# Designs tried in a protein design chat: VH-VL binders against Regulator of G protein signaling loco (loco). Part 9

Target 1, 177 residues: Regulator of G protein signaling loco (loco), of Drosophila melanogaster (Fruit fly) (q9vcx1r247to423)
Amino acid sequence: AALECRVIVGYLGTIEMPKQISHSSKLQTVRSCIRKLRQEKRQPTIVLMCITPDSLSLQSSSGGVLATYSSARLNFVSSSSESENRFFGLVTSAVHNTQIEEEYEPSAGSAAAAGHISISHSCHVFVIDTKLIEHAQHLQRAHEFRLQCTRDPISNLCLEFPNNSEYVVNLVRSMYT

## First folded at step 3 (VH-VL)

Design p03 (framework fv_iratumumab)
Fold by ESMFold2-Fast, scan of step 3:
Structure p03 (fold): chain C 177 residues (1-177), chain A 122 residues (1-122), chain B 107 residues (1-107)
Amino acid sequence: as target 1 above (177 residues)
Amino acid sequence: QVQLQQWGAGLLKPSETLSLTCAVYGGSFSGYYWSWIRQPPGKGLEWIGDIYHSGSTNYNPSLKSRVTISVDTSKNQFSLKLNSVTAADTAVYYCARGEYFWSGDYTPFDYWGQGSLVTVSS
Amino acid sequence: DIQMTQSPTSLSASVGDRVTITCRASQGISSWLTWYQQKPEKAPKSLIYAASSLQSGVPSRFSGSGSGTDFTLTISSLQPEDFATYYCQQYNSYPLTFGQGTRLEIK
């Protein structure tokens, strides 16, 4: 019986990121995405975010799964700022293996096959409604669950799983308290 | 209203570690990026790195192997350590407050410390 | 890394003159540029953020314009207190980078 963090959030949208995003630009990129989607003033889509040690999933009101990300794909999470504690961005990554095809191949076996590893990033932007007291209470109970790992003293992320789901739980918790 | 006060290093020998601390008064420490910026005598400004109150850091790649920025949220302070200094590290060092990734309605480096001259000589 | 280049590196002007300083980024930075004023022995002061937004308390004779790679700072009628060094800075990408500075001197 593992504890699960479940929270209702408003979903504002997803922005695909440039493939050449450096590790040091993650925070800047997330905050830019939050600002852009907030400026569009679209009505948020209500989703249930379910966070476990293994994965993060987004579910519709009917219980249908809209998206699932393994904890290894949870690249980065950040709020817009602590003084405006309502919006956060979640960056997910996906690894793509590509094969380069040579143009005008004249004979079988003469083409040079080159494989490329490409990583894509998506920034998903959410808003938290603090009027949902029952969900805030559930989130507080979920914070009693802890992952056992060696932690980086600077980022407080698991060294074995630097993109782990506990970081998302900790951020969402901070936004409700 | 907000004031940044800094103290620490003055005269250093090559190979020593530079250490500076910046304290924040009169405003919230949380929710901002706290940066170190330096200026060699007669030259321009160079960004060293920043830290968020959570301890999350960003460093200038040119200095990353030698720089550590840390935070003490109980004292509203953040500190710079730069190891293995050389004469090229002689500069005035500033701490500064940034909020540069939110809405279009705020100013990066809107408050600065008084500056600390660090001289590296044999 | 984004390189910021200012032009001119120095200029001389008289009180009442209209002064324009230019800043170019080596790649697109949208509007994520701040202008600073620095007087001798003092920390820089922010003048303009987001390329064109005037910082609170800064006189209206200062204005900024531009987007993408080319930006300008204009002082419409130079005052004695405006003689200083001016820096541009991009905050589109880490590492944050500054221009080399433009020194504004009395003619």
Scores: ipSAE 0.005, ipTM 0.456, lowest interface PAE 16.4, mean pLDDT 77

Design p05 (from b1 with heavy chain Y101D T107D; framework fv_umesolerbart)
Fold by ESMFold2-Fast, scan of step 3:
Structure p05 (fold): chain C 177 residues (1-177), chain A 123 residues (1-123), chain B 107 residues (1-107)
Amino acid sequence: as target 1 above (177 residues)
Amino acid sequence: EVQLVESGGDLVQPGGSLRLSCAASGFTFSSYSMNWVRQAPGKGLEWVSFISSSGSTIYYADSVKGRFTISRDNAKKSLYLQMTSLRAEDTAVYYCARDLDWGSDYDYYFDYWGQGTLVTVSS
Amino acid sequence: EIVMTQSPATLSVSPGERATLSCRASQSVSSNLAWYQQKPGQAPRRLIYGASTRATGIPARFSGSGSGTEFTLTISSLQSEDFAIYYCQQYNNWPLTFGGGTKVEIK
């Protein structure tokens, strides 16, 4: 129980989503974001994705933490299509309170007294690519990427990294949607 | 029918400048990344430059970096290569090539090529 | 950069015979390899991608195989229109690189 899953993925970028999104349109919006970033053909950034029941964190190849998202911020995940499991988009949410912004100057009228709270959504797009795994495993510290494992708390035995795209997509979906 | 037509090739003195153009038709130009590939007389193919569909991602071969600039105008359905500080070894037929986009996951092979435009750098 | 080496530089074969062309990468390119055909005075034409997948419209007599560093293009029952120069290209790493080409000519 409470196991950590570590997988190597390529990060393509983040797109801010429209504020007014129906739940039924989230899938199409995520797939649109995946398509846009795929069309850029940018070289993916190699990241280690660390998945726990309570959080998701992204680490650089040097071990630095790039981002951490609590499970409360993880809203939605989807692959690029029903027939393709190489790309996926992960939607995170963030709460903004305009009353506490540095640039905020109270305006005349009741609107300033009321304040405003809004929620933004960002779509983060990833690719699962065997050549990224090969490259990561060739690095000077390749043995650490290859041999890093989630330890079972009872037996203290190491579990192997998930190493295929279908498994990673299903794992993320199982945890968050 | 997909068509790519290059133009702008000419005879230029060493150290000179030249701009190549590639006019696209028969497909949604703004949805495809594009490349320039050159071929010196009697020699093989050499990749020169890449530009993504929006123009935000650009790559160059080391031999042309700092001298050549790739750009695109999606409204005009045109790809450009601005060449400066030209050298004799830049003499080649320059091809405009379309990168595969639909169903392609970072596959940088070329599905359609133009007929090429000849650039000769000579005194 | 990844260096692509093609051999032989020239392959002499008769119509109806089988031709096998070799392409070697200086480091692994997985299966991210494409093959192109170029006839004199013409632009290159896509034949194979992903090392072994035939492009739409390419005759079944063309086949590709290999992975990692060693690749082959095979042309069975050569037709008159198949006499051309063939190039391999890796798309595993930037910069994109081509082999030097193999000229398939009439014996």
Scores: ipSAE 0.006, ipTM 0.535, lowest interface PAE 9.5, mean pLDDT 77

Design p06 (from e1 with heavy chain L103E Y104W W108Y; framework fv_gatralimab)
Fold by ESMFold2-Fast, scan of step 3:
Structure p06 (fold): chain C 177 residues (1-177), chain A 125 residues (1-125), chain B 111 residues (1-111)
Amino acid sequence: as target 1 above (177 residues)
Amino acid sequence: EVQLVESGGGLVQPGGSLRLSCAASGFTFSDYYMNWVRQAPGKGLEWVGQIRNKANSYTTHYAESVKGRFTISRDDSKNSLYLQMNSLKTEDTAVYYCTRDYEWGSTYEGYFDYWGQGTTVTVSS
Amino acid sequence: DIVMTQTPLSLSVTPGQPASISCKSSQSLLHSDGKTYLNWVLQKPGQSPQRLIYEVSNRFSGVPDRFSGSGSGTDFTLKISRVEAEDVGVYYCMQGTHYPTFGQGTKLEIK
């Protein structure tokens, strides 16, 4: 079977990260994003997170795809400093190829339109909470809210994921008790 | 404020072992990737290896010249980085530096924004 | 491993004159995340290496603006617009796109 990990999470929102990277670690930035979105006290949106070696997708309760990120775009993942709160942030990257025409200069000569590669980073904040899962049981069958990962057919243990998907799967597994 | 202090260097015979330590202070040590870089007498800088942070599963990577002989580890509760050196060769004679790397997912980055003072390892008969 | 080649290996400059150091990599240093992890470090005589420039052209805090980095792909340059006595030392380019590798170093001396 193809490697897959599915889990119901609450989605709190997305914050675009600064273009200039602070000398502070990404971990500190992610924790700041988690704190900010928690302070907004918005009701989490219940989504199904589906992780494969190739991608991470977020799906609505009706099965519609809300967002898809290739595994190459999964840049960083970390939980909040308070593990009991069960919040985590996922950083996705997007590569932009932009041709920028500079202001015309008298001495520009044969200057061509400048092509620049830039990256943007977005921090997506989620919560894994047994109370949230219990709360959602009336909307779907209980087993659809559990962490479901591909297992080894002999040992029945969850299989390891390759690529950047492994970071997300390992974090989610560690938070799901 | 950020400080890295290496210790444990000394004179060792070929085939011997030695353990280096690096004490970190002035920053949240557990957030950062840490590296060992060495410099043989009169020569340039050579990367030895890296250990990532907890968020990246403490994964380690080594230069081919030391793979299988050197092991990097860390103790986040003590803000300490270690380099266990086994089967030492005369070519391992160098000043060993502890360096901090900027965190960035699954890349090596090589920012090395802070360096320690170094500790000297001499492998000689 | 990516091989980093610096030229020249040494240069002597009169104070106030500019200096330029070239660094070439055996492969493109553009990472899949869109960044180029080409960094410069300086080692002053008798001292540990110290940070200078990261990601091609960004100066670390405390680095004077007479230092500038440029380049893309496999060709990179470090320039010092007006060399001062305190700039003496060995300059290393270094890549972090793969396992870190350093150039041979360029020794800058004052005439």
Scores: ipSAE 0.000, ipTM 0.462, lowest interface PAE 17.7, mean pLDDT 79

Design p07 (framework fv_iratumumab)
Fold by ESMFold2-Fast, scan of step 3:
Structure p07 (fold): chain C 177 residues (1-177), chain A 122 residues (1-122), chain B 107 residues (1-107)
Amino acid sequence: as target 1 above (177 residues)
Amino acid sequence: QVQLQQWGAGLLKPSETLSLTCAVYGGSFSDYYWSWIRQPPGKGLEWIGDIYDSGSTNYNPSLKSRVTISVDTSKNQFSLKLNSVTAADTAVYYCARGEYFWSGSYTPFDYWGQGSLVTVSS
Amino acid sequence: DIQMTQSPTSLSASVGDRVTITCRASQGISSWLTWYQQKPEKAPKSLIYAASSLQSGVPSRFSGSGSGTDFTLTISSLQPEDFATYYCQQYDSYPLTFGQGTRLEIK
C-alpha cells in the first residue's frame, strides 16, 4: 500500500502469444509484438497504469477499470529501445482449466483425471510519449496521472515491491529518464 | 469521413465576448486534442489553445487571461470563448483535430473546420 | 516560445520547377514539424508530418526533410494547383507555433 507507481501510458493493444514459448525467446517475441502493433498505426488509448506490490491495473481516462493483473501474473517486461517513441511490452500469464463432462458414462478404466491445465501468455503493448506527461498536468486528477513512485530514501530501489512489480517499475522509470 | 462544422461567427463590438462552437461528425471524439487556431486577414496562423475530452486545456500564454475552451462530450462539441475583444481579434477562426501523444506516427491538425470570420469593429 | 522562421517569405516559380521552402526553429524540435498548404479562403491542409512523413492522399512530388532546427519542404515538379501559401508548425512543445508563411506565386 505504501509503495505505488502510477503512470500515464498509451495502450496499443494485446497479442496472444504462442502457447509454448521459452524464456530465452520472450524478448524477441515481445519486440515482434511491439513492431506489429506499431505498424498498424492505430491511435493509442490513454490509460493510467497503477502498479502495487499486489497488482497492476489499467484504468481508462474516465476512471473505469479496464483490466487488473495480480503480480503473480506479471511474467515478463521489455522495451523496444526506440528512443523517440518509447514502447514497451508487458507479458501476462493466465491459467485455463478444461473440465471433463462426466454426464452419463464414467469410465472406471480410462477417465483418469478432471480435464487438463494450459497456460497462455498475452503481450500488452504500451507507449510512453513525453507529451503525455505535459498534458497529464491538466487532467482531472493530475497528481494521480503523473508518474509517481514512492522510493525508499535509504535505497535506490522500491524495496517493498515483489520482484515482478519491481521489474515493471524499474523499466517504466528508465523510460522516463 | 470525419467532419468538423463550426458556427457562432459574426460582428462584435470592442469589449464583447467572442463565442464559437465546433461539432464533430463521422469519427471518434474521445482520445483527441481539439484545437482553436486563428488567422487575421492577410496574415499567418496563430494557435489559441486545445482541449482533451476530459476537459483538460492548454492555452497560448498570449491569450490565456482572456480565453476559455470547453467541451460537451454528450454532443461531441467543443467551444471557444474569448473575452474583452479588440480590433486585433478580427480573424478567421478554425477548429481542428490534433493527436500529439504518438507524435512520430500521427499529425497534428489532420481535420479542420470550415472557418468562422469574426469581425470586431465599433 | 519556439519561433519558426520561413525562408523565403515569397517566391515565384513556373510549372515543372523544383521548389524548396525552408523553416528554422529557434531551438531544437527533433522531427516534430508539420507542413501545411493553404489556398485562398480555405482551411490549411496537412502535407507532411514528423518532418518527412507524407500525409495520406498527398501527391508524391511533395517531400520533407530535416531535423533539429533546420527543415525543408520540396516540390519536385510544380503543378498549377500547387500555387498556395505554405506554413511550417512545430509540435515539440507548447505553445504550438507556426512559421510566418511562404507565398508561392506564378512567375
Scores: ipSAE 0.000, ipTM 0.469, lowest interface PAE 14.3, mean pLDDT 76

Design p08 (framework fv_tezepelumab)
Fold by ESMFold2-Fast, scan of step 3:
Structure p08 (fold): chain C 177 residues (1-177), chain A 123 residues (1-123), chain B 108 residues (1-108)
Amino acid sequence: as target 1 above (177 residues)
Amino acid sequence: QMQLVESGGGVVQPGRSLRLSCAASGFTFSSYGMHWVRQAPGKGLEWVAVIWYDGSNKHYADSVKGRFTITRDNSKNTLNLQMNSLRAEDTAVYYCARDLYWGSDYTYYFDYWGQGTMVTVSS
Amino acid sequence: SYVLTQPPSVSVAPGQTARITCGGNNIGSKSVHWYQQKPGQAPVLVVYDDSDRPSWIPERFSGSNSGNTATLTISRGEAGDEADYYCQVWDSSSDHVVFGGGTKLTVL
């Protein structure tokens, strides 16, 4: 009933990105991350991806939740290259609030009392592959994550997702068609 | 560090059976698709069969369908090829090879190969 | 069944560029991989996904793929490059791995 898109993907890994990246360099950085993880020669882990207006979650085929990202943390998404490889990178942001432990060093350092905030970006690399999907359909619960997006009952078109979730849904749908 | 060692090759008469094995070490065997590729003396490479990382899917070259069976034992890091109803045309060096991915259709390629084991089918 | 065509032999002078072609119907829509095989040895992957290279393979090895022809390019050829070279694709319509017939590279 809720607005959602569910899909099976292969997960290759995550690379921490530079803390400051220009808007125009995000695509190049993501493609660099995809290339690096592909070169590590690791088999992708089959995961079930569920996208809603509020979050994106990754689950194992047995139902264990591996990761959850609020939609506000979904920063950028892009495919690998024009060679038709079905790889994509998803950039998430995370806010880190650093606290100075005052009980051990109340008069040391910069005399900061409030702490420090920093932002990091991580690139998560996935692959969408018809053979992977066919294989994963044999797993328990995989049927729940065949490419299924909430559709308008009259037009049978996938409903638009608000804000950051729409970026991921649109890319995933394009790679399955 | 990483190695693939084939065994089980030999000389057999037409119509008989032979079982090849490939012992893997130095990597997480259960995470990779595996292939058998053969090469007849003085000829080029010919693909034989693939098995996905968990054993759930298999594909065979038309020349071996119904006669060869590819299997794996992830607990023992071993790949096997059961070869039945052998023909003179099956004479070749047989390589086991690691698929970089799990066997997807546009990413099948071999980043590591064993040394090969010779199978000779003659009377 | 899908067929890949390679010239049986190519020769190159030391320090010059060798080009080995791999012909296939609409091969530009497929991912092409290249292997080097020296006598008595197992094949070694030198180029994958048309143009990518394993980190231990020299930068002088490169690949391209468009239309009906894929090409392996070896710049600044040296004696150690003498080998048989095979192109390879996955043919999804038949669920088969397909190899080219091989090209013997000689450095004169």
Scores: ipSAE 0.005, ipTM 0.488, lowest interface PAE 14.5, mean pLDDT 80

Design q02 (from e1 with heavy chain N53S K54E L103W; framework fv_gatralimab)
Fold by ESMFold2-Fast, scan of step 3:
Structure q02 (fold): chain C 177 residues (1-177), chain A 125 residues (1-125), chain B 111 residues (1-111)
Amino acid sequence: as target 1 above (177 residues)
Amino acid sequence: EVQLVESGGGLVQPGGSLRLSCAASGFTFSDYYMNWVRQAPGKGLEWVGQIRSEANSYTTHYAESVKGRFTISRDDSKNSLYLQMNSLKTEDTAVYYCTRDYWYGSTWEGYFDYWGQGTTVTVSS
Amino acid sequence: DIVMTQTPLSLSVTPGQPASISCKSSQSLLHSDGKTYLNWVLQKPGQSPQRLIYEVSNRFSGVPDRFSGSGSGTDFTLKISRVEAEDVGVYYCMQGTHYPTFGQGTKLEIK
């Protein structure tokens, strides 16, 4: 059991989810988001995903933090399908209420808007970077992100460069169950 | 699954030469640093040397006791590791093991996770 | 070179009793990356060496939980909580922080 896990993945983009979704429709919505971003044929942005019991953060190779999500904001995670096992989606939620100053400013500017609570959901789509199969690129990525490889004693593979999305999905699930 | 099989050992006279081979299977050989480790009869383990992967320019490192006499090489297309031993001494008598470095594609940290069965080299007149 | 020193060099234990092996290094094994590259290797009679523990305290897959490693800096210990017949052999500590070096080995026998 690791307290902090780090994995290199490709980031394809983020899609705002419908505000009113049932728990039973989350899987289908995530798969739809994965399909849409896959169809856009974007070049994935290589990111370092840092996973702890308290938060999940995404970092660029330049060391910049792109995003940080507290464990309370981590709503759902799933892969695209068992057969593909290369893509996964992470759903985050954010709660807005009248105590947050930024919510007041974009409103109608009236006291009637105070007291509203809204929840936003976003689906972030990731892919296992197939180019990391090339050893030279694997080492280059490790150098760029200043990573030390941790060998899995069972598979003998580097944990920071996973070869399937289910590994990452299970890792994230282990942090917020 | 992972297998390392050494060959080429035998009896040689002092001052002679011998070439050992190690055939690897069950893993992507080209990604790993490889080592030779020896064990003299009734003695402990002694590291002989290391060769790194292509990503690290096939750099080699040797124990002081063999420097200048032994050369490690590899042929990634054949999944094979080699040890060329020249100017052999009686003190080189040992079982020679090839070993895979623990850490995938990394450094000389040398946590050896898999070992071959060994091949015996005897240097005697 | 870093010198690795094991004590005792030989140990005889009644089955079911614990065993403890010490390993000391001539200098700190803490690498600049923050990791300590100290592992343990077991060689059973007539067999090739086999993996046991890596990075001080981590068991390789298939290694029973009765084996545990601990330590830091220059002082390390391998413990077997309940020795079994299959545990007989020579135990070696080794460091990979610099060019690899091994301890002299500790021979474990049962009575």
Scores: ipSAE 0.000, ipTM 0.442, lowest interface PAE 20.9, mean pLDDT 79

Design q04 (from c1 with heavy chain G99D T100Y Y101L S102W Y103G D104E E105D S106T; framework fv_ifinatamab)
Fold by ESMFold2-Fast, scan of step 3:
Structure q04 (fold): chain C 177 residues (1-177), chain A 121 residues (1-121), chain B 106 residues (1-106)
Amino acid sequence: as target 1 above (177 residues)
Amino acid sequence: QVQLVQSGAEVKKPGSSVKVSCKASGGTFSSYAMHWVRQAPGQGLEWMGYIIPIFGTAKYNEKFKGRVTITADESTSTAYMELSSLRSEDTAVYYCARDYLWGEDTYFDYWGQGTLVTVSS
Amino acid sequence: EIVLTQSPATLSLSPGERATLSCRASSSVSYMHWYQQKPGQAPRPLIYDASNRATGIPARFSGSGSGTDFTLTISSLEPEDFAVYYCQQRSNWPLTFGQGTKVEIK
């Protein structure tokens, strides 16, 4: 059975990607976004990344939900080797529906409203401390973040402090294959 | 060798504030949470709160209801505890103690020597 | 908050004797730690997570217990072991300590 996994990471920000991106350029685009936000040298926002088969959500240390992405919106994830595997990017998609309610031919007896659907892509950039060596569930850490998390694997909950971004990238990929 | 060195004893008037420092040396400051614990004369230990310098997060014991502020300066490896609106009941030895963030060994492994704060009129 | 009750308040023993100290919690605790304190000194860690010895702690110190009932045992008291001992829980906020057990020379 798939586990609900909870990973503590730093959140650096989100960059909207071009409307048209090719599959072969997604990795390069993610790494570009990582470089841009890394160069801003801003303090990361501590977030809890909650990973389930159906969704990925970001929660603040105070317990507020910052964002939730269904599995269908999770497009791509990759780490940055340039940053000693400290950084990774997550690409999400969002569907926008814009309706045109006007009739262009008034002389016609009726006309259907026209709808326009577009898809946007956003790259969310995260960082982990390379000194993080903790992968075990810790009830103490759950309490520090006011999380409802159990120490026992039987509960299907885990809380992890990964030591590199590759681990988190593989965890996300394994959940959404 | 790891040491936590605290600032010296202070005598304060009721209603004033005190700020105690705790300087860490010989270890990796950013890998630890820094907690503050006090002990009134002849009494037991009472937890006040902590800060995680690397995350910029602090958490306080509700009993101190907006009177305590814990901060840290990573550049000097120093944690601070400020207690305002002092009362005679705040007379105590104040200790800093560190807690490792990245391991199973998550207890107060090193303590400062303590700072006596006396509140009297 | 979780209240920790230590017993006895004072334990009078001679060097070489076994000391058994109790710490009882008002609700279930997953993480219990023990500290030693001598007059005028900061507390020193002894046992973490119920049964693990902290760095540099002699084998005569052992901890056991789970749920609400925890025990610290000193198998054979040495002169330097006469001190006050505190239990501390990390399972719930706020962190709390017991009132202490004083181990003194008979």
Scores: ipSAE 0.000, ipTM 0.468, lowest interface PAE 14.5, mean pLDDT 77

Design s03 (from a2 with heavy chain I104M F105W; framework fv_iratumumab)
Fold by ESMFold2-Fast, scan of step 3:
Structure s03 (fold): chain C 177 residues (1-177), chain A 126 residues (1-126), chain B 107 residues (1-107)
Amino acid sequence: as target 1 above (177 residues)
Amino acid sequence: QVQLQQWGAGLLKPSETLSLTCAVYGGSFSGYYWSWIRQPPGKGLEWIGDIYHSGSTNYNPSLKSRVTISVDTSKNQFSLKLNSVTAADTAVYYCARGGDTYEMWSNPAYTSFDYWGQGSLVTVSS
Amino acid sequence: DIQMTQSPTSLSASVGDRVTITCRASQGISSWLTWYQQKPEKAPKSLIYAASSLQSGVPSRFSGSGSGTDFTLTISSLQPEDFATYYCQQYNSYPLTFGQGTRLEIK
């Protein structure tokens, strides 16, 4: 359907963020995470990112689901400020309650446990790179990944191919709360 | 066991076109960058260019106006043509396999040249 | 173009010696450097890629180190088969470029 977008990205890694992040520092923190993972020089893992109005999921080349995030878990998304602007970070949140046991159902215990809710934040860093996507297609793993594009009849180039992070950042930004 | 075999011109006159072919045996041709590298007698190595099985090429800017690399995927072969040769083009020419991995932090998708042809001596003299 | 400069141009050594060869890039190349060994009348053989990763089948006496612009190849205990010319090569950017070579000779 028209409400689903699929894009091939390279996954560089995930960094745990401080428990409390101000809205004013989120951009700087994401850019710091991008710089840190770029400096590690690790080979990106090729993944398919599937974006719908309700969720974002990451799938491996073998078709397995690596991660799924509901829109409520999407906290922030931004691209790098560098000239090539091919990298972006996605911040997800998860709620943990350290005082609630799985089989314990007291009303007083539930009220006490409310004071021990903790929230974690993770920054996931991705790259969109024509060379990486051409390599994925060359390995014939890209036949498992669907990417919308229109080809120029003269040059045979994909004109709507996302050649930088802006396309994905704009799509994801529309989803978070 | 991957093996590269090359053949082509040995003795040329100035202004002629150099033509060499490299054939790949014992391994996959697709998925790799295929390069030409030369070495003048007693001197170091110079990269000429590379080609992917799709026909996409990269050339050394110093040679770009004179060099063409082409591929024949049905035969697992790639070829070098160098126009308007001079004595400075006298060298041993090698074909070689580049990396099969994407290297995001480097412009070429290489780790190393891991298999090489036997080399072809090309002499340019009147 | 990125210029690769090797030092020394040649050196003489004995079996059992520790030998170090250096390579300098004119621009930062991160760790994107390969070391090759070339014997007379033969094609080069890859020894080390990504500055420090040993190629399959290469003896552990070979090691590489460095990042950015300064790199070294070390042979911890020289063997008779190690007498050859050694080249560094960057693959950070096109065009690919090689050092001028270091000839390792028998004392």
Scores: ipSAE 0.016, ipTM 0.501, lowest interface PAE 6.2, mean pLDDT 79

